# VH-VL binders against Protein cereblon (ohgt): the designs that were tried, part 2

Target 1, 230 residues: Protein cereblon (ohgt), of Drosophila ananassae (Fruit fly) (b3m1f2r157to386)
Amino acid sequence: LSRVPGVDYLEHILFPGEVLPFMIDGSLFDDEMPGLDGLIFGVGFPLMQPPEDNPHKLYGVTCQVYEKGESGRQLVFYKSRALQRIVINCDDIQGPPQYIARNPTSKCFSKVKILPEYFLPEPLKCVDMGSMSRFRDIPSMRDKYRRYQLSSTPWPADACQEYAYEEIVERARKKLEIHKIDTMPRCPIQLSFWLVRNLHLTEKMMRLTFLTDSVNTRLQLIGSTLKEES

## First folded at step 5 (VH-VL; framework fv_roconkibart)

Design e17 (from c6 with heavy chain S102G)
Fold by ESMFold2-Fast, scan of step 5:
Structure e17 (fold): chain C 230 residues (1-230), chain A 121 residues (1-121), chain B 112 residues (1-112)
Amino acid sequence: as target 1 above (230 residues)
Amino acid sequence: QVQLVQSGAEVKKPGASVKVSCKASGYTFRNYGMNWMRQAPGQGLEWMGWINTYTGEPTYADKFQGRVTFTLDTSISTAYMELSRLRSDDTAVYYCARGSSGGDSYWFDYWGQGTLVTVSS
Amino acid sequence: DVVMTQSPLSLPVTLGQPASISCRSSQSLLHSTGYNYLHWYLQKPGQSPQLLIYLGSNRASGVPDRFSGSGSGTDFTLKISRVEAEDVGVYYCMQALQTPYTFGQGTKLEIK
């Protein structure tokens, strides 16, 4: 699996697309590490339940530094953006865990698994395995995608009650301020993360929307929060 | 793909004003500052100043202070440089370039194609 | 203002041979962060300048590894290990430690 330099801990969930600003003391730089420009690093969420109740694994995201600014002559300001959801194997972490604002210059590496984002253009509305057929020849896509879709759409009674993609978009537009609507992504994958960032969700819903590999499931979960009557 | 597209060449008389546009695409306009440079024919590069695209605050080099104005139209991701009271020695190619950040600009990773401004009587 | 001085101003080079350009500043460009706020640009004939090296020694995206920057404080060097035909143009150093940002006079590299 992929390795990223350093592991920092964050006590709230950070979703792909979200900006993580931080500052560091310039005295931490040396000839071997003169700065962090373009650095990709891992951020773990220790307060999130570990995968399959395994305390040696953490959910997290990769972040990439994209901007540097000065905050006085001794402090350096950085902006990073979350890119991908990951699972971090804590047994492979070199060095102590650090808070991002205090030690993003860590040269330690951790083995991580990048989590996939699956999207079926037409959501499953009824018991029809044929809608999954485009992923049949890719074992990992077929099995994982089918697992999440069937898990999120109780068959067969509630399958036809699922929200259409366009319905979710229109409901979100009615809930959000006009200036935010103008920044709404067209891509369903990016939209699913954007909606989580811009809607006030419960802790349970934040965890569920982060944990699913299915974009369709994430959008259905979000759609359920946009219903005025539950 | 990041692109900066500038307005076309201008011919002006001494005492007039010129306004050059720089339209950005392929990135979030507010996240990177915009710098302005010029280059007289056969001469080197000269920095004119920059504008913070997040706050809208311009910073001008002393040589141009009082004659140059940097503005933004964030709705169309466009920066403008207006130079007033033109002199014949203002004849130059004017460039916009993306800074390293919206707050502070240090190096310029993408440049516009340049706009030739000719000042002659 | 910080004065940037380049040498040589004219650099004829044979294809495949190394080239070296010097840049000196009137005051130290070393910031407390450990970075030197010195950047190198290349302007090919009839084109806009393009970034080659930032913060003294970091190659910009898409820049070949035959380009390298070195130096600290007031004395900087841009090296090309093997000059290619596409390297023809004017090279500029720039300081960004303090405003106004200032450029060197430019070094014209040409193939002999």
Scores: ipSAE 0.000, ipTM 0.394, lowest interface PAE 22.0, mean pLDDT 75

Design e18 (from c6 with heavy chain G103A)
Fold by ESMFold2-Fast, scan of step 5:
Structure e18 (fold): chain C 230 residues (1-230), chain A 121 residues (1-121), chain B 112 residues (1-112)
Amino acid sequence: as target 1 above (230 residues)
Amino acid sequence: QVQLVQSGAEVKKPGASVKVSCKASGYTFRNYGMNWMRQAPGQGLEWMGWINTYTGEPTYADKFQGRVTFTLDTSISTAYMELSRLRSDDTAVYYCARGSSSADSYWFDYWGQGTLVTVSS
Amino acid sequence: DVVMTQSPLSLPVTLGQPASISCRSSQSLLHSTGYNYLHWYLQKPGQSPQLLIYLGSNRASGVPDRFSGSGSGTDFTLKISRVEAEDVGVYYCMQALQTPYTFGQGTKLEIK
């Protein structure tokens, strides 16, 4: 872990929910070490292709310090957790030179754009909706189509889920260790990231699952990988 | 200046017990866990377990569970390792070493000088 | 238990030449913490072991910069850029990912 103005760089992809431990050498401070509890910082991934083919932008995540421990030779050990996917604008990186940037209380910072996580649970089309299905492809009519589905689809016994949620969960259980399954979250957004963290995915699949803003799409990509396993 | 000073060499008979001490100085004793290792003559290193110096809670490697006991005397910054029901294959140099923290004892930055324990008739 | 395998077990080197020691673990030392919980120790003849490298690649205080650690997951390497007489001894890798912590067999570095 190298620190630059407002951003650290990793040569691998870190997903929300993942723990990023790091250490600070206390000898680097003339005075007492500053409190870092709750500190939020950015982590960029040069491994990924730049957003919009713009070399001045990086994909990354925000991390927040949640735990502190002491370690040998006046090293202080911290645990942080990745929270949100971001895009870092390298043109907006501001802060002191690397020497001062090594101090986590320095005024170095970068302008970042937080990437959205959207999840839209929609019932699967169990029976052909005929002409009503055409409204899905018209932006002005999609809300009307969604209201139609909600009003005409019985809840919850007859509901179908687009991403085949239960099938993905069942396949994951067969592939993962028992103690890992006990930590599986129920929230689809959290689950999508948890699955990426705990399944052995190819580098290409990790990039694809990181890049999508759609939780539904991320779960579908993961489900596709699990289906190909056998 | 960090120092770990162990007790002197011991010669024991099979079936006896041995208690090795490790006196720490130059740092706050409760802030760093204490690990115990041994090395049989001409052999490699073997981890025996560690003790959390803040809580006093020991963790033993399964091989030694039931035969080894780790204790502390915080008033004199000293850790102890007692190994019971000694066998000839317990002949080894025993080391104490300071862990990375009191809560997590991952790497060992300072080691004691070692205590030779010989088990023979 | 995690099995640690070192190679070579015997490493004769000429003074001033580079040396390389490999360490392989039976399972990944990367998962769960974000770091590789692999550490390197040197035991000089008649002395206690001393820490050289911790968490895969971090050089311990007082360790010369001619020592470097690299690798991730299951394959790790300790390199000495120019071997000096004081580097003679047995080198051990250790995993601290899960208990019991386990050491490699040791690599004896000798001057030829």
Scores: ipSAE 0.000, ipTM 0.397, lowest interface PAE 20.5, mean pLDDT 75

Design e19 (from c6 with heavy chain G103Y)
Fold by ESMFold2-Fast, scan of step 5:
Structure e19 (fold): chain C 230 residues (1-230), chain A 121 residues (1-121), chain B 112 residues (1-112)
Amino acid sequence: as target 1 above (230 residues)
Amino acid sequence: QVQLVQSGAEVKKPGASVKVSCKASGYTFRNYGMNWMRQAPGQGLEWMGWINTYTGEPTYADKFQGRVTFTLDTSISTAYMELSRLRSDDTAVYYCARGSSSYDSYWFDYWGQGTLVTVSS
Amino acid sequence: DVVMTQSPLSLPVTLGQPASISCRSSQSLLHSTGYNYLHWYLQKPGQSPQLLIYLGSNRASGVPDRFSGSGSGTDFTLKISRVEAEDVGVYYCMQALQTPYTFGQGTKLEIK
C-alpha cells in the first residue's frame, strides 16, 4: 500500500486523465499557503461498492495538482488531474465524507493500493489457448501467456491492437466531434479511460469500466455500447 | 473578534436618499469584500450587491442598478450603501455582511446588526 | 435569475427530535471547481442571519456538529440531528453560483 496525504470525497466517478478543479480556504493556514504544485492526493467515491477483499475500503483515484489560480486572498483555485485508480483504507479517513479538500497538506497519510491496468494484445488468428485466469495475481504467468500468444499467431500482436483501435475509432466518430477524435490516444490504457471520459455512459457502465483491472475488458464493454448505438 | 457595526435607523420621505454605514473591526478590512442585503418586514432576504474592498469596485444586482451606490472609506474600515429615489417598498432592514475574500463574496460569515430604513408613504 | 425553493416553509418540531429542510435550485449549482455554491443561514428572532453551512456541506466556525448539509446540483438538504431550543428561527438557503445571488423563501422552525 502506498501513502498519500489527505483524502477527499466525490459523489461521481473520476477516471484517470480527468481534471478535478478545487478550492482551498487559505484562512486554514496561519501565514502563507504551502506550495501545492505537484502535490498528489486521494479522492474517494463513497457511492461505489467496496472491494470484496476489504469492506472498509473505498474506490478512488490519485490526483496531482498542476496549476494554481488566484481568486481572492482566502480562496485559492487549483487544477488537478486524476492519475491512477486506487483503493483507500477507510480506517485512515477522518469523520464523515468530505466533498471539499480542506487541508491537502495533511500530516496524516491514508493507505492506498494502486489498482493495476492489465492489457494483453489479441492475435489476429488465435489457437485455442485453454483456461488462463488471474493474470493480475501472477505477473510471471502474464508474461508466459503473452509469449504464448506471440508464438501461436502468424501475425505480430501489435497488428491486432491496431485493428481493434481502428474499429473503436470508427464507432466513436459517429458519436464524437472531430476535434475530440483528434485528441484520441493510441495507447490502449489511455484510450480506454479517454473513451469513458468522452462518451455518455450509463451509471452501470461507468461502474463496470472503472472496476475492471483489464483494459481489454474495458475496451470491449465500451465497444459493445458503441455498437448497440450504431 | 470580528464585528460589523451599522448606523442607526432612519425615516425618509419618498424620493429622498439614505446612506447606511458599516464599520468593520477585528480583521484586515481590505482582505474581505462587503455584501449588502435587505429584508422587508416579515419577508425574506434579498441580495443587493457587493464591493471589492481591495479595489473599491462595486457589483450591483440589476434590480438596484442606477439607484444604489457602494463606497468605502478604507482609512476608517467603513463601507457605505446609498440608496436614492426611495419608494415605500424600500422599507426594510438593510444588512452588511463580510464576503468570503476580497475578490470573492460567495458566502457571508459575519453580518452587521441591521439598519431599519422606513420610507413613509 | 436562479430560483431557490425551500420546503417546508413552516416546520414545527418537538425538542430533541430531528429536523430536515430541503432546498431546490432552478439550475445546477455545481461549479467546474467541483464545489456546490449553496450556503445555509439561520436567522434567530430579532437577530441578524448567521452562517451555518457553506459550499454545500462545510460547517461554519462555531456551528455544532448536529447540523449537516448535503446534496449536489439542484437538490440540497439541511439536517439537524437533535433540535435544541436555541435552533428556533428562520433557515435560508442561498445560491452564489451566479449574480444576482438569490435566497430561498425561508423555513421557520418552531417548537411544538
Scores: ipSAE 0.000, ipTM 0.402, lowest interface PAE 18.8, mean pLDDT 75

Design e20 (from c6 with heavy chain D104E)
Fold by ESMFold2-Fast, scan of step 5:
Structure e20 (fold): chain C 230 residues (1-230), chain A 121 residues (1-121), chain B 112 residues (1-112)
Amino acid sequence: as target 1 above (230 residues)
Amino acid sequence: QVQLVQSGAEVKKPGASVKVSCKASGYTFRNYGMNWMRQAPGQGLEWMGWINTYTGEPTYADKFQGRVTFTLDTSISTAYMELSRLRSDDTAVYYCARGSSSGESYWFDYWGQGTLVTVSS
Amino acid sequence: DVVMTQSPLSLPVTLGQPASISCRSSQSLLHSTGYNYLHWYLQKPGQSPQLLIYLGSNRASGVPDRFSGSGSGTDFTLKISRVEAEDVGVYYCMQALQTPYTFGQGTKLEIK
C-alpha cells in the first residue's frame, strides 16, 4: 500500500454523514492550540486502494470539524462529520482539483477530486438519454454528461419519493431498530448513505456501494440485500 | 528521534534497594508522563505506576505502595524508579515508557530497552 | 481492579493468512469522551513492547495498515489481515480507564 501525503488513513470505510471523532494532546501546546472550528480535512481508506497499476490513487471522504469534544485531562476531543466522497491523486477525473488539509493539525495539503452523486428515478418515468449518453464516452465531455445527470435529477414529486421511502422502510423493518427509522432521510442521495451506515453489509457490498457514483445503483444494491433477508 | 535509555542490569540481595534510571531524549520531557512496568521471566506485563513530569506527582499501583518511589531530574530529562525491601519475586525486567500526556498517561508510545533486576542471596 | 482476559493464549498461524486476537474486560472501557481506553502492544522476542493500537482502533505511528483494532465496551479484537514473519511475538491488550492499568495475559503468535 502506497501512502499519500496530505491525508490521514482510516482502516475502515467511512460514508458521508458518519461522525469521525479525533483527539489532540493539548499538553503539546504550551501557549495556544490551533483553531479547528469548521476545518475541512481529508481521510483516505487503504482498504479501498486501487489495483497495483495505480497504487497512488486512494478513495476517501472529506470531514468537517463541527464540535469541540470533552477534554480528557489535557486531551482535547473533536467531532467531525464526513461530507463528500473523494478520490486522492487522481488525474483521470476531469474538473478543478480541491486541496484538503492532511489532518486537523497539519499545514500540508493534498489534491483531491470530489466524487459526484447523481441519480435518475426509475421506473415511473423514462428520460430520453439517447443523445446525452454520447457525452459519457467522450473524455472531454464527461463533465458535461455528469452535470447533465446532476441537473436532471428528476424525482418529479415528493409523493414518488415518499412511495420509495415507505417501500424501503418496510423492507428494512426487520433489520433496523424503530428509533433509527425515525431518523431516515427522504432525499435519495442521503438515504443511500444512511442505509449503508445503518445496515450491516458485507465488506464487498460496502466497497461496491461506496465506489458507485450512481445513487440508483447504490439503492438497488442495498435493496437486493434487503430482499434476500425478507 | 524519541529515545528512552535505561541503566544497566543489577544483581541485589533480598532486603536491598535498587534504583533504575530512564533518560529521555528527542522530545520535551515535561509534556509526557513516564510510566513504569515490570515483567518477571516468562510472565506478562505488570504496571507499577507513573509520574507526572510536569508536576512531579507520582501515582503508584497499590501493590507497590510504600516500596516504590518515582522521582525526576528535569535538568537531565531523567526519571528514576527506586524499589526497596527487595524480594526474590521482584526479579524482573523493568521498563520505563512514555505516556500520552503530562496530565494522564493513557497509552505508551515509546519504551526503554528494559533493565534486568535479579534478586538472589 | 479491572481484569483483562485474552483469547487465544497461543495462536499458530500460517504465513500470509489472517489472525485475530480477542480481549475482554471485566467492566466497560468506554469513557464519557466517547473513546474506549483499550490499547494493544506487541512484544517481539528479546525486545521491549511496542504500541500497535491506541484508544481501541487508532494505529500508532509506524504501524503497518494490516493491523486493525475494533470493539467497544467490554469486547475488543485485534486483527492482522496478512501475517508476516516480523509479526511473531506476544500481543497484549491493556486498559487505561482506571488505575491500576492492567494487561491481558498475552497471546503468543507463532508461524506454523
Scores: ipSAE 0.000, ipTM 0.390, lowest interface PAE 21.7, mean pLDDT 75

Design e22 (from c6 with heavy chain S105T)
Fold by ESMFold2-Fast, scan of step 5:
Structure e22 (fold): chain C 230 residues (1-230), chain A 121 residues (1-121), chain B 112 residues (1-112)
Amino acid sequence: as target 1 above (230 residues)
Amino acid sequence: QVQLVQSGAEVKKPGASVKVSCKASGYTFRNYGMNWMRQAPGQGLEWMGWINTYTGEPTYADKFQGRVTFTLDTSISTAYMELSRLRSDDTAVYYCARGSSSGDTYWFDYWGQGTLVTVSS
Amino acid sequence: DVVMTQSPLSLPVTLGQPASISCRSSQSLLHSTGYNYLHWYLQKPGQSPQLLIYLGSNRASGVPDRFSGSGSGTDFTLKISRVEAEDVGVYYCMQALQTPYTFGQGTKLEIK
């Protein structure tokens, strides 16, 4: 996957569907500036906990450039959109600034693993804490998974109904402005990311919702944030 | 099981050339660059340069430019460092070390055992 | 060239006590990516150097948690919370922001 220096690392978490605007100063290139229209590139998040406690790995997203504009003599503005969650191998990251600045896209690339999105086609059914098992298997999230289990005790008989997919959607409708609700996706995978982008979640909840491969689990985590009594 | 194995010690006369080999195993050779360092007896470490194992392009420190040549034999996962016009102050232990990526290198996670090159009349 | 200066150059310590090594660069090692391109190596007597810390604060694989790196820009510190006998050797900092990559003079850690 290609890299765009100056935007390939972010101090905050970017979720699929989010827009990443950026600017390139053409004067930083020694030869003709590379074309970026339609380019797919990687963006990493150093603030995220390393996967499997491996410091050579970085969580991130793929982004695709969809719009270009020029301003002034040397400034080129781009808009890109995040597409998929990934894990980046930091061992494949290239170059000191002077090397990268001369040839940022033609020779720079990183190996990435695209992270899956799992979704049960039926409405979310609460059986027990099984839907949170994804966090149990990640060493960096083990304590957070345990804290989540403990914070949900005692487990009320109807607590699972409160986190049902349809209930989460209705709670979000009551909390957000009507014009934003009109942009809410119908696809559960896209909806789970849209909710994170449009709700003001804590940094902890953003990490938890990013790290899960289960759309149902992500929606349950979001649902817990929407509860008045939680 | 990453391992870098270097060739044995060499004794050379001033003006001669020496060629040190570094054989890599336990990883994909082309995915990580190879760096070369030296250490004179009782002294600190000095970086000589590196070679991009994917493209074969070397980068030399200015001090060694024109006297050192880095080459590869990808078929046997081996890197070479040849230093010419040897002087007595080239007496040192020479190390190869694996870089952080094939296209450039920032830190060195695995090092060869070192090759002592002695230059004396 | 970027000049790397270590202090102290000789560090006698008692087993189980903490140790601290300073590294100062003549130029900022902070890259636009937010990383400091400063790495720490340990060379045990008669052995090749081995990586301890990379990008300022990240422990290399297999390195005990008693080792930690901190700092940003031009001032960096390597700390050992409880020195063990196996920690004896010469410690080097290295900058990799600008070619040629340069090492500090080395700090020799010895048990009293």
Scores: ipSAE 0.000, ipTM 0.410, lowest interface PAE 16.9, mean pLDDT 76

Design e23 (from c6 with heavy chain S105D)
Fold by ESMFold2-Fast, scan of step 5:
Structure e23 (fold): chain C 230 residues (1-230), chain A 121 residues (1-121), chain B 112 residues (1-112)
Amino acid sequence: as target 1 above (230 residues)
Amino acid sequence: QVQLVQSGAEVKKPGASVKVSCKASGYTFRNYGMNWMRQAPGQGLEWMGWINTYTGEPTYADKFQGRVTFTLDTSISTAYMELSRLRSDDTAVYYCARGSSSGDDYWFDYWGQGTLVTVSS
Amino acid sequence: DVVMTQSPLSLPVTLGQPASISCRSSQSLLHSTGYNYLHWYLQKPGQSPQLLIYLGSNRASGVPDRFSGSGSGTDFTLKISRVEAEDVGVYYCMQALQTPYTFGQGTKLEIK
C-alpha cells in the first residue's frame, strides 16, 4: 500500500507503457508552485466496474512525469508515462482531468494498491516422442517400445499443455509495421502490455486483459483475438 | 457565467426533513465537487461535507453523519442536501459552493445565494 | 478537528486607512507540497460569502490588489491597504488541510 498525490479520470483504459500528455494553466500559479518533474500520480478508470463491486475502489494506473515541454506564456506542457496497474482506495477522488485548468496543487493523497504481474514459465509444447519412433516399427523392438510407452505415458492417456508464445509474436508481427516490431520487448510482462497497446483490441478485450494479474492469461487472451482475425 | 441557484426558503416543524436543491450552470457539472455549509442567524460558517459530482460519493462531517444526505441529479446539473430529524438549532442559511477547479475541493470559488431553513414549533 | 482563531472579532476602521486581520490555527497548515491550505472569504451584509484569497497569499479573480494575504504554518494575516466602503462585512479564514474543513469565528469590519 502506497500513496500517490492527485487522481485524474480517463474515459478509456491506459496500460503500462502508454504516454499521457497534459498541460497546466500557469496563470493559476504564483512563485510558490512546486515543480512537477518526476511526479508520480494516479489515473483512474471510472467506466470500469469497481473491484469486487466496491464503489469506494477504482481501477487505474500510476503515471510519472518524464518530460517538461515548451512553456507558452500561460501554459506549461508535460509528458507522463503509465507505470503500474493499481486499485485506488481514496475517499476524496477528483473528477475528470482538466489539463488546461488543472489545479496546480494536490494535498489529497490517494492510497493505492499496486496490482501484481504473475508470470509462470509454462511448458511451450507437448513432449514429442519422435526420437523413440524408430523402435515401434522394428519387429524385434516392438516389446521394448510398448514397455517404453507404458512406463513413460500415464494410462489412460498423456495430458500435456501447449503454450504458443512464439506463435503469438509471429501473428503480431504480421499485423504491425516494421518500425513498431523493433520496439517489441523481450520480457513477457512488458510484451503483454506492449501487445495490448499496439493491437486494436475490442473494449471488452481491453478490460479483460487489464483485469487479469496473470501475464500468461493476458497473452492467451491476446492470442485468441489474433486467431479469430486470421 | 458560473452560477449556483438554490431552492427557496422553508419553514419546518421539529422532527421533519428538509431537502435543499442547488442547480449549477455555466460549467461542466461533473468536473467540480459540491460543498455544503450552513450559518445560523448571527453566527459563523460551518462546513457540512461535500459530494464528488463525478462518482456520486458523499463525505459528511461527523456532526451531521446519519442525519444528512447529499445526492445528485446529473441530468439537470443539480445537487441536493437533505437534513432529517430537524431541531430548532438547525435554523440556518444553507449554502452550496463549488469546489476547486480540479475537483479536490480545497477552496470554494462560487457560492449559491443561500436557503433559509427555519425550524419552529 | 483543527481550531481556527481570528483576531480581532470586531474591527472599526476609518475610510482610507489600513486594516489587518489575524488568523491562527491549532496545527500547521503547511503541506509537504509547500502550500499553506488557508483561505480567506468575505461575506458582505445580506450576501453569500465570496473568495478573497486562496492558499495563503493568492488573490482570487476580480479581487482588488489592496487585499493581500501572508503567513505560514499556524499564523496568517489578511491586510487591506486602504479600506473602502464596499469592504464592510465579515471576514472568515478557513483551513482545508484536513476534513472537517473549519472556519474562524469571523471578523466584522465596520466603518467608523
Scores: ipSAE 0.000, ipTM 0.430, lowest interface PAE 14.8, mean pLDDT 75

Design e25 (from c6 with heavy chain S105R)
Fold by ESMFold2-Fast, scan of step 5:
Structure e25 (fold): chain C 230 residues (1-230), chain A 121 residues (1-121), chain B 112 residues (1-112)
Amino acid sequence: as target 1 above (230 residues)
Amino acid sequence: QVQLVQSGAEVKKPGASVKVSCKASGYTFRNYGMNWMRQAPGQGLEWMGWINTYTGEPTYADKFQGRVTFTLDTSISTAYMELSRLRSDDTAVYYCARGSSSGDRYWFDYWGQGTLVTVSS
Amino acid sequence: DVVMTQSPLSLPVTLGQPASISCRSSQSLLHSTGYNYLHWYLQKPGQSPQLLIYLGSNRASGVPDRFSGSGSGTDFTLKISRVEAEDVGVYYCMQALQTPYTFGQGTKLEIK
């Protein structure tokens, strides 16, 4: 059963760009609803640490339906793609939970906060670990959801060195299967999520890369993992 | 349109293993789980387990845990059921069936034609 | 394991007359979503089973209106309003609320 009624859940972390296929029973359709094409819905991750030690909130993503698949007379399947990282407020779930888990046709809604993606176009920079008590600067002092998680994680050995974007890309090319390289995005924001999806990262690293609002920090964390393996 | 075609009948000795195939067509293979059932001659239906065609993860009924293995070949839309350490009471028609769901629980909307496995000494 | 019990096990019926099959579960099949995870199948002689009713009361594609399912929790009924020759076979109920999924013993419907 779901952990919180009225919210769609996944036992795995989805990053923006990932495909989430799902099936619905056509008999559950509201006669007024012409279809789900283009529908945006929220998916929460109960296995993620709640923001700021608040157990009533969940990290998650928005997903948008982009394809209606094969259907029998009663059953329809859809493909959706994860778009944005969000925080779901479980206290704001509206409507009855009866048909909601993985059923976007339900009229139950939850309030969500869309999380920003910050990117500086210059190479990644690090803080002198000795003088900064082994901590890096947090780009936004208003990003209280990321501060706790980042401060509780040991910094990589090379965190005090500047990383070049091109070096991260070249290291990734050496680690990935050839057929995946052709799907590599050119946009650094999209690339940061694509790298997490296509590299074998530890659960700890996947959580850390999901939780940061800084694309530069996400790329640096990924780059540090690739550097230590080579 | 939707079809599940199973491999042909098998005759095995006690202690041997058997591998039954189930080839799907007419739908997107990875979007529907594949369930396996059996039916001994003149008896009722028994669920053996299922495999998640998207993740490749199998779930086995406790009775068969350790003796049955579910696998996939997604390139040819085919699921496999291998049952080892066969006994005479494993003689049955084995079925694959497509799992339709509103989430995480199935009903079986399309079934294969069945594969008779006879275990005799 | 959830035990499924069908009654009767043998059901002789005259063509055109109604038929009713009962299915009882050892525990409630009502899920928090409001659905009963109870499904009905028909196995005609020499054929694989085919889906008749899913989630307690929903007719599968191509199933005639004369078939209906009802019930909730632990007691379920499959009704055929007017039996036809093509309805001959063994009827099974199945629970899919929890693993292992379990079937009833089967009800053999025969024409008198």
Scores: ipSAE 0.000, ipTM 0.414, lowest interface PAE 17.6, mean pLDDT 74

